VH-VL binders against q92529r149to334. Designs and how they scored, part 1

Scores and structures below are computed, not measured.

Target 1, 186 residues: q92529r149to334
Amino acid sequence: LGPGVTYVVKYLGCIEVLRSMRSLDFSTRTQITREAISRVCEAVPGAKGAFKKRKPPSKMLSSILGKSNLQFAGMSISLTISTASLNLRTPDSKQIIANHHMRSISFASGGDPDTTDYVAYVAKDPVNRRACHILECCDGLAQDVIGSIGQAFELRFKQYLQCPTKIPALHDRMQSLDEPWTEEEG
Positions, changes and structure headers below are counted from each chain's first letter, unless a header gives other numbers; Kabat numbers aren't used for antibody chains.
ipSAE, averaged over its two directions, is called F for ESMFold2-Fast, E for ESMFold2 and O for OpenDDE. V2 adds 0.75 times the mean of E and O to 0.25 times the DockQ between the complexes of E and O.
[cut] marks letters that were taken out.

## First folded at step 5 (VH-VL)

Design Z30
Fold by OpenDDE, look of step 10:
Structure Z30 (fold): chain C 186 residues (1-186), chain A 123 residues (1-123), chain B 106 residues (1-106)
Amino acid sequence: as target 1 above (186 residues)
Amino acid sequence: EVQLVQSGAEVKKPGESLRISCKGSGYTFTSYYMHWVRQAPGQGLEWMGGINPKSGGTGYNQKFKGRVTISADKSISTAYLQWSSLKASDTAMYYCARTYYYDLSGYSAFDIWGQGTLVTVSS
Amino acid sequence: AIQLTQSPSSLSASVGDRVTITCSATSSVSYMHWYLQKPGQSPQLLIYDASNLASGVPDRFSGSGSGTDFTLKISRVEAEDVGVYYCQQRSSWPYTFGQGTKVEIK
């Protein structure tokens, strides 16, 4: 399946997600990731998108989103998206920030109309537990990034395989699946 | 200003080929999906398909699959909808529209629309 | 495909009236959008993802709903609100629109 696709983006950190995304409906999942984007943007100096007056978060969202980890916030990174994983590295590839297996990723989304330059995904790892990771993608790159993630997700399901010439519209079907991710033979 | 400008009205006969265009301006053309929506006279809206102008990836409503081709020329920020052989039933207003964001749950709403291209197919 | 049925198909209101339009889906929908097509114009986005007001849209418009039932409300209809309103779902392939609700002013 090749080495995947690589983007240069800015990593803004992550925020803990205290509830399984798979146990939530799509609308709620989207709200959580959007709220995560907003919170992280507010916390990271120089982050764009925190310009509009935010509505107070709902009690529900506040109960689901935990502590942020901003250890690598503001760093330019190489994001490699493949059917195997999302790999986050420093530009010189000397340091791995995160390597999230696709199986460990439960949800991904773009921002809202006010945060169109951001991508967020929820993954499990030993360091952050379950966390929503926030990426800043400039100049509309966010759509490419989230599209690539969607495509990678789709390719994991043989029955939902996307042809290279298709737009990632079929992901709607994939997201309706309640079954856990299975490892495909690489 | 962000806008989509479509080609002018077309009058065609059945069996003729046609390509209509939609030019985007005021934004990064390749960063947004472009879609085509049909509206028959006096009828509602119908999604036909879409394209990622950057990759060329396309998706179609099965109703229109094989009947139309969606393409794009990113060098001139233009998307196309084309027929190889028009039918009288293709008479409609055709809108191009973009989606402003994408997530794994689907495309976003159509936030910007073209002015529409009226296609009339009659003998 | 998910079919969307709007109610009513048409209505006539006086300026200042409250208007309510419903959209019912044949299956559960996670995301619903609303558009207005004014006479002789292209559709324009009013509400996205069930309840979010699109940029530049007056706050007299609001959206709500979940599952199979969604609602668009105009708190105080104005003359400029005349047109056909459409709901649209993006939760299932292919994306589909409601049949439209024509709103006229008395």
Scores: ipSAE 0.020, ipTM 0.613, lowest interface PAE 6.4, mean pLDDT 86
Fold by ESMFold2, look of step 5:
Structure Z30 (fold): chain C 186 residues (1-186), chain A 123 residues (1-123), chain B 106 residues (1-106)
Amino acid sequence: as target 1 above (186 residues)
Amino acid sequence: EVQLVQSGAEVKKPGESLRISCKGSGYTFTSYYMHWVRQAPGQGLEWMGGINPKSGGTGYNQKFKGRVTISADKSISTAYLQWSSLKASDTAMYYCARTYYYDLSGYSAFDIWGQGTLVTVSS
Amino acid sequence: AIQLTQSPSSLSASVGDRVTITCSATSSVSYMHWYLQKPGQSPQLLIYDASNLASGVPDRFSGSGSGTDFTLKISRVEAEDVGVYYCQQRSSWPYTFGQGTKVEIK
């Protein structure tokens, strides 16, 4: 996958994630992204409702989610997915809104029955620290977008494994890259 | 003090264009979404649409899509509602109102409203 | 669109009365808000996210509810509480208001 795959999607914004994804069960990670989608959709003009039957917000999830950043909310963007990064640009490609290298992405989710028009991913960057970024997609496009992200993850893993110098250690996987610099494994 | 100050009342004829304004003061204009709400004479409140003044991104109630244009000029902290061709049915009070986005649980409501702009369209 | 139906549509109360206003939605609503429009004024926020009082709102006002059913109460109505009360949802586009509940003081 050379230049990657490009989609036009709506960027809704991001919300800070106050704990490392590594410290959370997988089911908790998916609940965080669903709650993040719901909160950002409530705040953004033009956003469609994410959930038809929304359960009450969890107090536990509220303690994990921090401040939102809606500076670019509602903007149509070009999203390019490659084995190197998720790159977000303005429609005219004159400005890079964000470039999240695959090593900085700890989790992605979306296109499920209860998030049919949304894709979310957790990444670190200098502006937003660790945050869950929310994309709103055209009807049906969310499946293509999350599928392309999943393919990029798998292709990068295969490329890494085919580097014959060494077998990758268990801690080399990108799922653990969002660990805080000062925290300990246990 | 946080205020939203709207432009004055307008009396227009069908087919004329109109732009009304809403100027925010006492707060960071680009930290809040701006919305427009219509109230026809003797009727309730109806959300028309809104804008993110930082990005310029807009969203419209389908009822008003193509009938009005919502815009903002962040350099002067002002949002606008514009018609290219007014109809008699556009006679109403129009309010601007803001929503805060840095704490979704606390400020997703319309916490500050403008004083309203009465638009009268009659032949 | 999510439609909101308020009950009652109007009422007349004496100072000191308890007032209860309900808001029923056609689909589940996560965040219901309440506004008061006093005569000749713009709307003002009373309650956000079902039960939280807005800044400067006296504690005789309270809100409750979840899902499709929400309630606003005034424990002891005062003369200044006259006006039209609106519920609002922002869970789905278009954002919608209830039809209003007119409260008059005898």
Scores: ipSAE 0.000, ipTM 0.477, lowest interface PAE 16.5, mean pLDDT 79
Fold by ESMFold2, look of step 14:
Structure Z30 (fold): chain C 186 residues (1-186), chain A 123 residues (1-123), chain B 106 residues (1-106)
Amino acid sequence: as target 1 above (186 residues)
Amino acid sequence: EVQLVQSGAEVKKPGESLRISCKGSGYTFTSYYMHWVRQAPGQGLEWMGGINPKSGGTGYNQKFKGRVTISADKSISTAYLQWSSLKASDTAMYYCARTYYYDLSGYSAFDIWGQGTLVTVSS
Amino acid sequence: AIQLTQSPSSLSASVGDRVTITCSATSSVSYMHWYLQKPGQSPQLLIYDASNLASGVPDRFSGSGSGTDFTLKISRVEAEDVGVYYCQQRSSWPYTFGQGTKVEIK
């Protein structure tokens, strides 16, 4: 992952997350991403549906998610994943949709059994504050994308083991890389 | 239902090779790490290593590096633990276990375990 | 590697007793997990991230702690709670377990 790895995926949009992911248990983090995917998919014209059957969201899940931002919704985008950031651009014009430093990403997930074609990640940026960003990655690509995000996280995690006070956002990540382990750090 | 089903018990001699298996079902096999955990007779649990089944990337406890090989065949949702040359000290119960999700931070735990494979190495 | 030391190494309890098991780490652990291995069975997850009960675990189990000191409690032990309890860290490679705490019923 020198300059990064690039995918072309569909950006569905983002939805504000009103609580820190660290304040939420593991099950709630997962439910938030599933609910975020559902809400954004329902709001985007031409988006592929995420769920065959969907129960109504709990009152608590509804209170954790805020306003959607659909400015770039439904666009094919160029996603570049590096150890420094996730960079989202339009393929045609190099217009930047978002640039999220790895230290600002608090959670990422993808390829779950009931949301197989989606990658979701929670990040902070100056425009959207803390928000869950939704990518549609059809035909098994979601696992490749989440694997590349995980690889970037693993490299930062190894750096964190050396200098833990410099990378505060690493504690919130829950993603894995292709080649997630090498030799042990004993 | 999510399940991990391991291959049957093995009785081997020192110096022989062996491969044991762990087949996952009821979930997307390539979305979860698979780990191997050793338990010698009457003793505690010891993490041996794990694998990302999508990429084939592995991580090992240094104690077992070079002694075992961890691999996976994602087309049949199966992970493997393999010795090229068994020792009597390899007599143990071996478990496979998955993490909740892809997670290197350690937040996820080993939520599903196989039933175990007893390996006995004796003259 | 991060060493985990459990206390006590074994205990004998009567049904209804409160049981407390501690796990002390040689370095700070961000996320501590607890497992129970009943006699003749595979380990099963009880508690993840120090205090969160795994699905299907009775509420008589609880966990607490941070940093280097973690605790698992059984508020009223049942006969079915016999077995060996293990703490686990996944904060640093190699992932390690405590040496185990054997719980017997008198």
Scores: ipSAE 0.000, ipTM 0.482, lowest interface PAE 13.6, mean pLDDT 80
Fold by OpenDDE, look of step 14:
Structure Z30 (fold): chain C 186 residues (1-186), chain A 123 residues (1-123), chain B 106 residues (1-106)
Amino acid sequence: as target 1 above (186 residues)
Amino acid sequence: EVQLVQSGAEVKKPGESLRISCKGSGYTFTSYYMHWVRQAPGQGLEWMGGINPKSGGTGYNQKFKGRVTISADKSISTAYLQWSSLKASDTAMYYCARTYYYDLSGYSAFDIWGQGTLVTVSS
Amino acid sequence: AIQLTQSPSSLSASVGDRVTITCSATSSVSYMHWYLQKPGQSPQLLIYDASNLASGVPDRFSGSGSGTDFTLKISRVEAEDVGVYYCQQRSSWPYTFGQGTKVEIK
């Protein structure tokens, strides 16, 4: 990715995730992100897919998803994906909505067949703690965005393989903590 | 049913080339990473490396880097492990095992394993 | 590479006994997995990320631990639990396994 790739997408907000994604299997993680997409879409006016009848969420999912933060909901943003971070900015680049270091991102996925235009990722930051961030990516961009995130993940992984001495320290800092997360520069 | 089926046992001589295979079925092959794990006779398990079948991206244990090549053909849901020149010390049981991408810190556990391929290298 | 040392290397138990296996790492690890390799079979996942029970695994199996010390427990061992148990870390490259613990039934 080099310096990164930038997409123009719509930010719909985030919802708190009360459990560590690392403690969950892939299926459960996927269910959490899909449920998060659904809940945020229902809460944000004008979001696509918000009106489809959905099955009641499981008790498990309800216990994992907390309160939503819709402070920047509905805004068009510039999303820059790099091996360093996911950076969310207003189109004029004057305001940073979020800057999630790649180390803080634990999971990313697309929507379900009914929410194909959405991308969700779970990240830790001082403002939202652990939260699932929802992006509306129209006109087929969702697949490109997910692909870019995946590529960034893979590149980071390869870098780790090449630098084994740095892996333990990074991994140790990535321990699943329910406590507020503090970003360390490195 | 989700399963990994590996190619049959191999008997080879030192210096010969070899490629063994692992075919996935019952799941979306490109949604999981495929790994190879070696077990020498009477010994424990050793991770060799892995591949992202979707992108073709690979990672290797440094111990095996340059000696083996991991590849995949997603069109037939098959992963490969190959040697250009076998050694007697390569005699072992070889397992393929899948993981999903856990997070940026690494892969998940090996939740599905192949039945193993016994490779015997002797003069 | 992070080395994992299991204790004991082997044990013999009676059906219904409680079994405890430990895994000690040379450095702190964030995630530990446990596998069982039954005689003549491939390894199978028992516990992932220290304490999560894998699908289809009986609840008599449990895992715990953090840092450098992890434990696998079988509350009531059965005849089908015979095999070699392995711990495995995913915190540092390369992934490494313990040397194994052989469990036999008397």
Scores: ipSAE 0.019, ipTM 0.590, lowest interface PAE 6.8, mean pLDDT 86

## First folded at step 10 (VH-VL)

Design K4
Fold by OpenDDE, look of step 16:
Structure K4 (fold): chain C 186 residues (1-186), chain A 130 residues (1-130), chain B 106 residues (1-106)
Amino acid sequence: as target 1 above (186 residues)
Amino acid sequence: QLQLQESGPGLVKPSETLSLTCTVSGGSISSRSYYWSWIRQPPGKGLEWIGSIYYSGSTNYNPSLKSRVTISVDTSKNQFSLKLSSVTAADTAVYYCARDSYYTVENPAYGTTSSYFDYWGQGTLVTVSS
Amino acid sequence: EIVLTQSPATLSLSPGERATLSCRASQSVSDYLAWYQQKPGQAPRLLIYDASNRATGIPARFSGSGSGTDFTLTISSLEPEDFAVYYCQQRSNWPTFGGGTKVEIK
């Protein structure tokens, strides 16, 4: 990734996630992001519904997803993906919408047949706590974006392993240690 | 068109290490959208996922085989490889390499990713025998 | 580990007949289930993913349904080339496969 890769996408907002993604299985994590996309798209004016046939949300998902923050919803943004962070800025004013450190991002999903034009990722920040952020990525861009996020995850993890302070568990059933990666303060 | 081809010895002695290579053609192994997997099938039996690797070298292994399995990637050769140590007769199988379709990414520190297999090699039979 | 149980083990039918194959998971896998076809001496071929989506190039006679723990693959009218072994696979955890259903000619 080098200095990072930048995409122009639409930010749709975020929805609070009330449970640690590490405490959930892969299926549930994916369902959360899909439901988040659905809810946010429904709440944002002009957003195309992500799902043609929406299944009723499970009680479980309703208990995990909290309130939406639709600040900056519908804005075109510059998304910069690097090993350090996902940076969301307005293209013209360079106003920072969000800067999510890689260590605070646990999960990302997008570009699948059901959410072809959307990417969702779960991150922690002081404003939204733990939230799923929704990006509209049209014309096949979602695959590129999710690929870049995946690459950033892998590269960052490799870097982390070179200076391991804690061996991260690679399995879905990680103990809910919401502790961020200890950045070695070099 | 993407093609995968397995290569390696068809016969391995017990306690030795099984070694196979998958050569990818018609596409780059350095794609950000895919994992690359090994899957095996004992004669007349079902399928077992062995593990997967990302182009960066990040790996995921089946927990039942993790202690014996090493998967590596050579992006310069557009290949990835499997090593299975301490083999027994139970490791006799047709071994397939496959591509994983990838729509969801996880921070490796937080979990393991899984997907479907949309492209397969033809498979290679490896027999464990003295 | 999520265990997938396929039934029946063998299904004997004639060309033109409808085939219904079952796959049951030991725990919920949501819709994260795939179906594969395998012919003798060949690698598996992806037919269905995410329970109900046909893979590229798969004929319309193949359809998948189900969610949670119970899934079905349906072949509406069997063609001669459809006689094969069919496997289900889940991706809710590390990938696991069912034991397979052999569709054979009666």
Scores: ipSAE 0.178, ipTM 0.668, lowest interface PAE 1.2, mean pLDDT 87
Fold by ESMFold2, look of step 10:
Structure K4 (fold): chain C 186 residues (1-186), chain A 130 residues (1-130), chain B 106 residues (1-106)
Amino acid sequence: as target 1 above (186 residues)
Amino acid sequence: QLQLQESGPGLVKPSETLSLTCTVSGGSISSRSYYWSWIRQPPGKGLEWIGSIYYSGSTNYNPSLKSRVTISVDTSKNQFSLKLSSVTAADTAVYYCARDSYYTVENPAYGTTSSYFDYWGQGTLVTVSS
Amino acid sequence: EIVLTQSPATLSLSPGERATLSCRASQSVSDYLAWYQQKPGQAPRLLIYDASNRATGIPARFSGSGSGTDFTLTISSLEPEDFAVYYCQQRSNWPTFGGGTKVEIK
């Protein structure tokens, strides 16, 4: 993957996730990202309107999502995806808006029929704690973005397996943990 | 529109090496976003994943076939290939190439990354016979 | 290896009827399950991914449900073109496919 792949996307903001993704089953993780997209898109003017909530949020989903942070909402950004991190920079590349190390990112979803122009990922950082970050991706770009994130996850995991003295047993690996490492600890 | 097409000999003798090529058109095999896979189906039976390759050459193989399988990629020709050595009649099957695409992904530290085969070739029958 | 057992092996129904197909995994696969349709002489076609999401261009009469070890594909009202073989596939480990359920006209 090398220095990574870069996309220009629109950052819509993030919304706090009040539970660890490890404590949630896969279906709930997916529903959280779809609900997060819906809430952030309603709050941001000019977002592309290619999303829809599949169902009213459950009581559990409404208890899992917290307050939104729209500080950089609507900004075009450079997203660089590598095996090390997801890096969000201003268009002139002079300011890093966020750098989410791979171990601090739990989940990404998007580019499917329900969220055609959106990609969401859940990451932990010192500013937003655990939050779902929403990207608007034009003209089929969402599929490329989610595919690149998936490849970065798989390639990072292969690198992890190449250190067999540190590979946990399958049982140990499947036990849930509350939070991954943060950027400041990488 | 993306298309995958298998090519190669339809008849292979026992103990020889089965060799197939998949040509990708309407898209690039050099995508950071996809794996490229071989899947087979014996006549009248179910499907078996053989293996997958990333355009960089990184491979994953079905453990039951790994000792006999080599998958390779030629990005300049937009092709990837399968070699299956020491074939027997049990290797008679329709062989498909397919694209492996992502819809929802998880970091492996939290679970397993999920992906599924969204584009398939038409398939080619390979018969292993004397 | 994760073994997927599909039942029934054959489902004989008429157009307009509801079809219910089952897939059981030998161990939990979470929601990492897909369904494919295969018509005679053709390659498989992706119908459902991640247990319950329809792939691009798949009619609403197809729906998937379940998690863990037990999964269901439902075709709410069979059309003539739906008589085919259906396979489930898991990806929580290296990919494995079920043995198939043939949906045939009664």
Scores: ipSAE 0.044, ipTM 0.575, lowest interface PAE 5.8, mean pLDDT 80
Fold by ESMFold2, look of step 12:
Structure K4 (fold): chain C 186 residues (1-186), chain A 130 residues (1-130), chain B 106 residues (1-106)
Amino acid sequence: as target 1 above (186 residues)
Amino acid sequence: QLQLQESGPGLVKPSETLSLTCTVSGGSISSRSYYWSWIRQPPGKGLEWIGSIYYSGSTNYNPSLKSRVTISVDTSKNQFSLKLSSVTAADTAVYYCARDSYYTVENPAYGTTSSYFDYWGQGTLVTVSS
Amino acid sequence: EIVLTQSPATLSLSPGERATLSCRASQSVSDYLAWYQQKPGQAPRLLIYDASNRATGIPARFSGSGSGTDFTLTISSLEPEDFAVYYCQQRSNWPTFGGGTKVEIK
């Protein structure tokens, strides 16, 4: 990953996640991202392709997702993925749309057959609290974007494990990740 | 089309380092979409994932083997390699390289990136014996 | 570590019969389970990914089902080439494999 990698993608918006992703199993987290993509795509004019659900969302899944925020919906953005953050800017870099530090990002999913051109990630920020952010990654970019996010997660975690005494550094890392996440509703 | 081929010595003495190379052909190891993995199978037994590498050099290792494993990549040769140190008879196995596909990634505070393996090499038997 | 327990260890059947193979996980893996076939002297071959999705080129007689902790691979009508060992593998954490089910000719 090095100094970071930059993609030009379309930001479709976000939808509030009312429970901590840490409290949910892997399958539920994946279903949340797929449902979030579906809802935001339905709400954004000009979003590519219809996303057909395999079945209606469960009552539990519907209760986990909150309100959409479409403030920047449909905007082409510069997404920079590094070990420090996911940074969302206008293409000319005159405006920062969001800067999500790695410790504030719990989960990302996308690029599978059901979400071929989409990537969704769950992050906290001051404006949206805990929300699932949706990116449209045309021309086969979704797999590259999800791969880069995964790489950034792994490299950042290894940075905290690489110190003269691993126990204190790992404890501090886990406390930092847990503290912001455990203060959330859910 | 895509092919993976393991190569390396078939006999290694106890306490030495096992070294294998996987050559990728019919595709590029510099894919943003895939990890590249080592998996082993002791004769007559089941499969054990050893570790995976992304073309940028980022690795994940099986926690039970982590202290003895190094996986590396050489993108200019379209190859990735395994080194397993301090081997014993328990490390006798067929060693496979494989392509690792995934759609979901987690922050490590929740778990490790999930994997499944859609292309495999033919495998190479490595025997640990005097 | 997520442990996968496959049963039965051996399944003795004749060509044309239906085979039903079980895989149980020690904790929920949701739908993130794969099935592989391994013939003698060969590398494993991916059959099913994410519980029920057939990999490219896999015949329709192979199907997967289940979620959470309980998974099944079904071979609707065994062909001579289907007599092999079958492994499940979870992908919800670092990969682990089941112990295998050998499908052998009766």
Scores: ipSAE 0.166, ipTM 0.549, lowest interface PAE 3.5, mean pLDDT 80
Fold by OpenDDE, look of step 15:
Structure K4 (fold): chain C 186 residues (1-186), chain A 130 residues (1-130), chain B 106 residues (1-106)
Amino acid sequence: as target 1 above (186 residues)
Amino acid sequence: QLQLQESGPGLVKPSETLSLTCTVSGGSISSRSYYWSWIRQPPGKGLEWIGSIYYSGSTNYNPSLKSRVTISVDTSKNQFSLKLSSVTAADTAVYYCARDSYYTVENPAYGTTSSYFDYWGQGTLVTVSS
Amino acid sequence: EIVLTQSPATLSLSPGERATLSCRASQSVSDYLAWYQQKPGQAPRLLIYDASNRATGIPARFSGSGSGTDFTLTISSLEPEDFAVYYCQQRSNWPTFGGGTKVEIK
């Protein structure tokens, strides 16, 4: 990724995630992300995809998803994806909305078939704690964004392992690295 | 329209290295949206995923084949390749290259990076025989 | 490794009949399941992704359902061109495929 790749997307806000994604199974993580997209889209005026009546969320999902923070909702932003972080900035003022270190990002996904233009990722930051951040992408850009995030995840993880004997591609055996990702002091 | 085409020798001797190339046309392999995979199918049997590669060279391999598999990409030629070392009769199969369609990505520390395969090559039979 | 078990191994039906194919996962894969059709001498074709979404160009007679460990592919009314082998595939882990179900003419 080098210096990273930048996309122009719309930020829709975030919703608090009250449980560690590491403590949840894959199915639950996926459901949380999709539910988060749905809830935020419903809360933000003009968001596309909120129109289909979804099944009521499970009690479990409701207990995991907290309050929404809709600060900067609807704003066009510059999203820079790198092995270091996801950086969200305003295009005009270059104000940083969020800078999520890769080590703080536990999950990222696209939307469901009804929300294909959306990307969501779960990150920890001092402002929002653990939250799922929702991005609206235009013109099929969501796929590119997801691809770039995936690449960043993989590259960063490989860098972290620094062990040729460890197989980063092992999806089943990769116990959540309990060890904090060491910040490469650049 | 996106097209994938496998190429390489149809016959490989035991203990040698199987080498195949997939040529992509009608689209760029350097797309950030997709991974590129190799999948094989022994005659009369099911499908087995071998591995995938991103345009940057990042790879994922089937754990059962990891020690023998190398996948590489050449963006200048719009191609990616498979090498499978130390082949045996068990490696006789139709080999497919395919494009991965990603809808969800996960940090490898937390989940999977696998996807579906929406475009396939026609496949090429590779027979391992003395 | 997530193992996918397909049943039945062979399904013998006549044109116009309804086909129901099952895929069971050894562990939950959420809705990260796909169905493929493969005709003799051809590459697999993606039919369904994420358990219930039809891929582009797939006829409405094909439908997928299920979540977690149990999934079903339904062909509401079999056309002559639908006689083929069908595979399920999960993407919750590294991709694995089921053993396939052969839909053949009775």
Scores: ipSAE 0.142, ipTM 0.675, lowest interface PAE 1.6, mean pLDDT 88

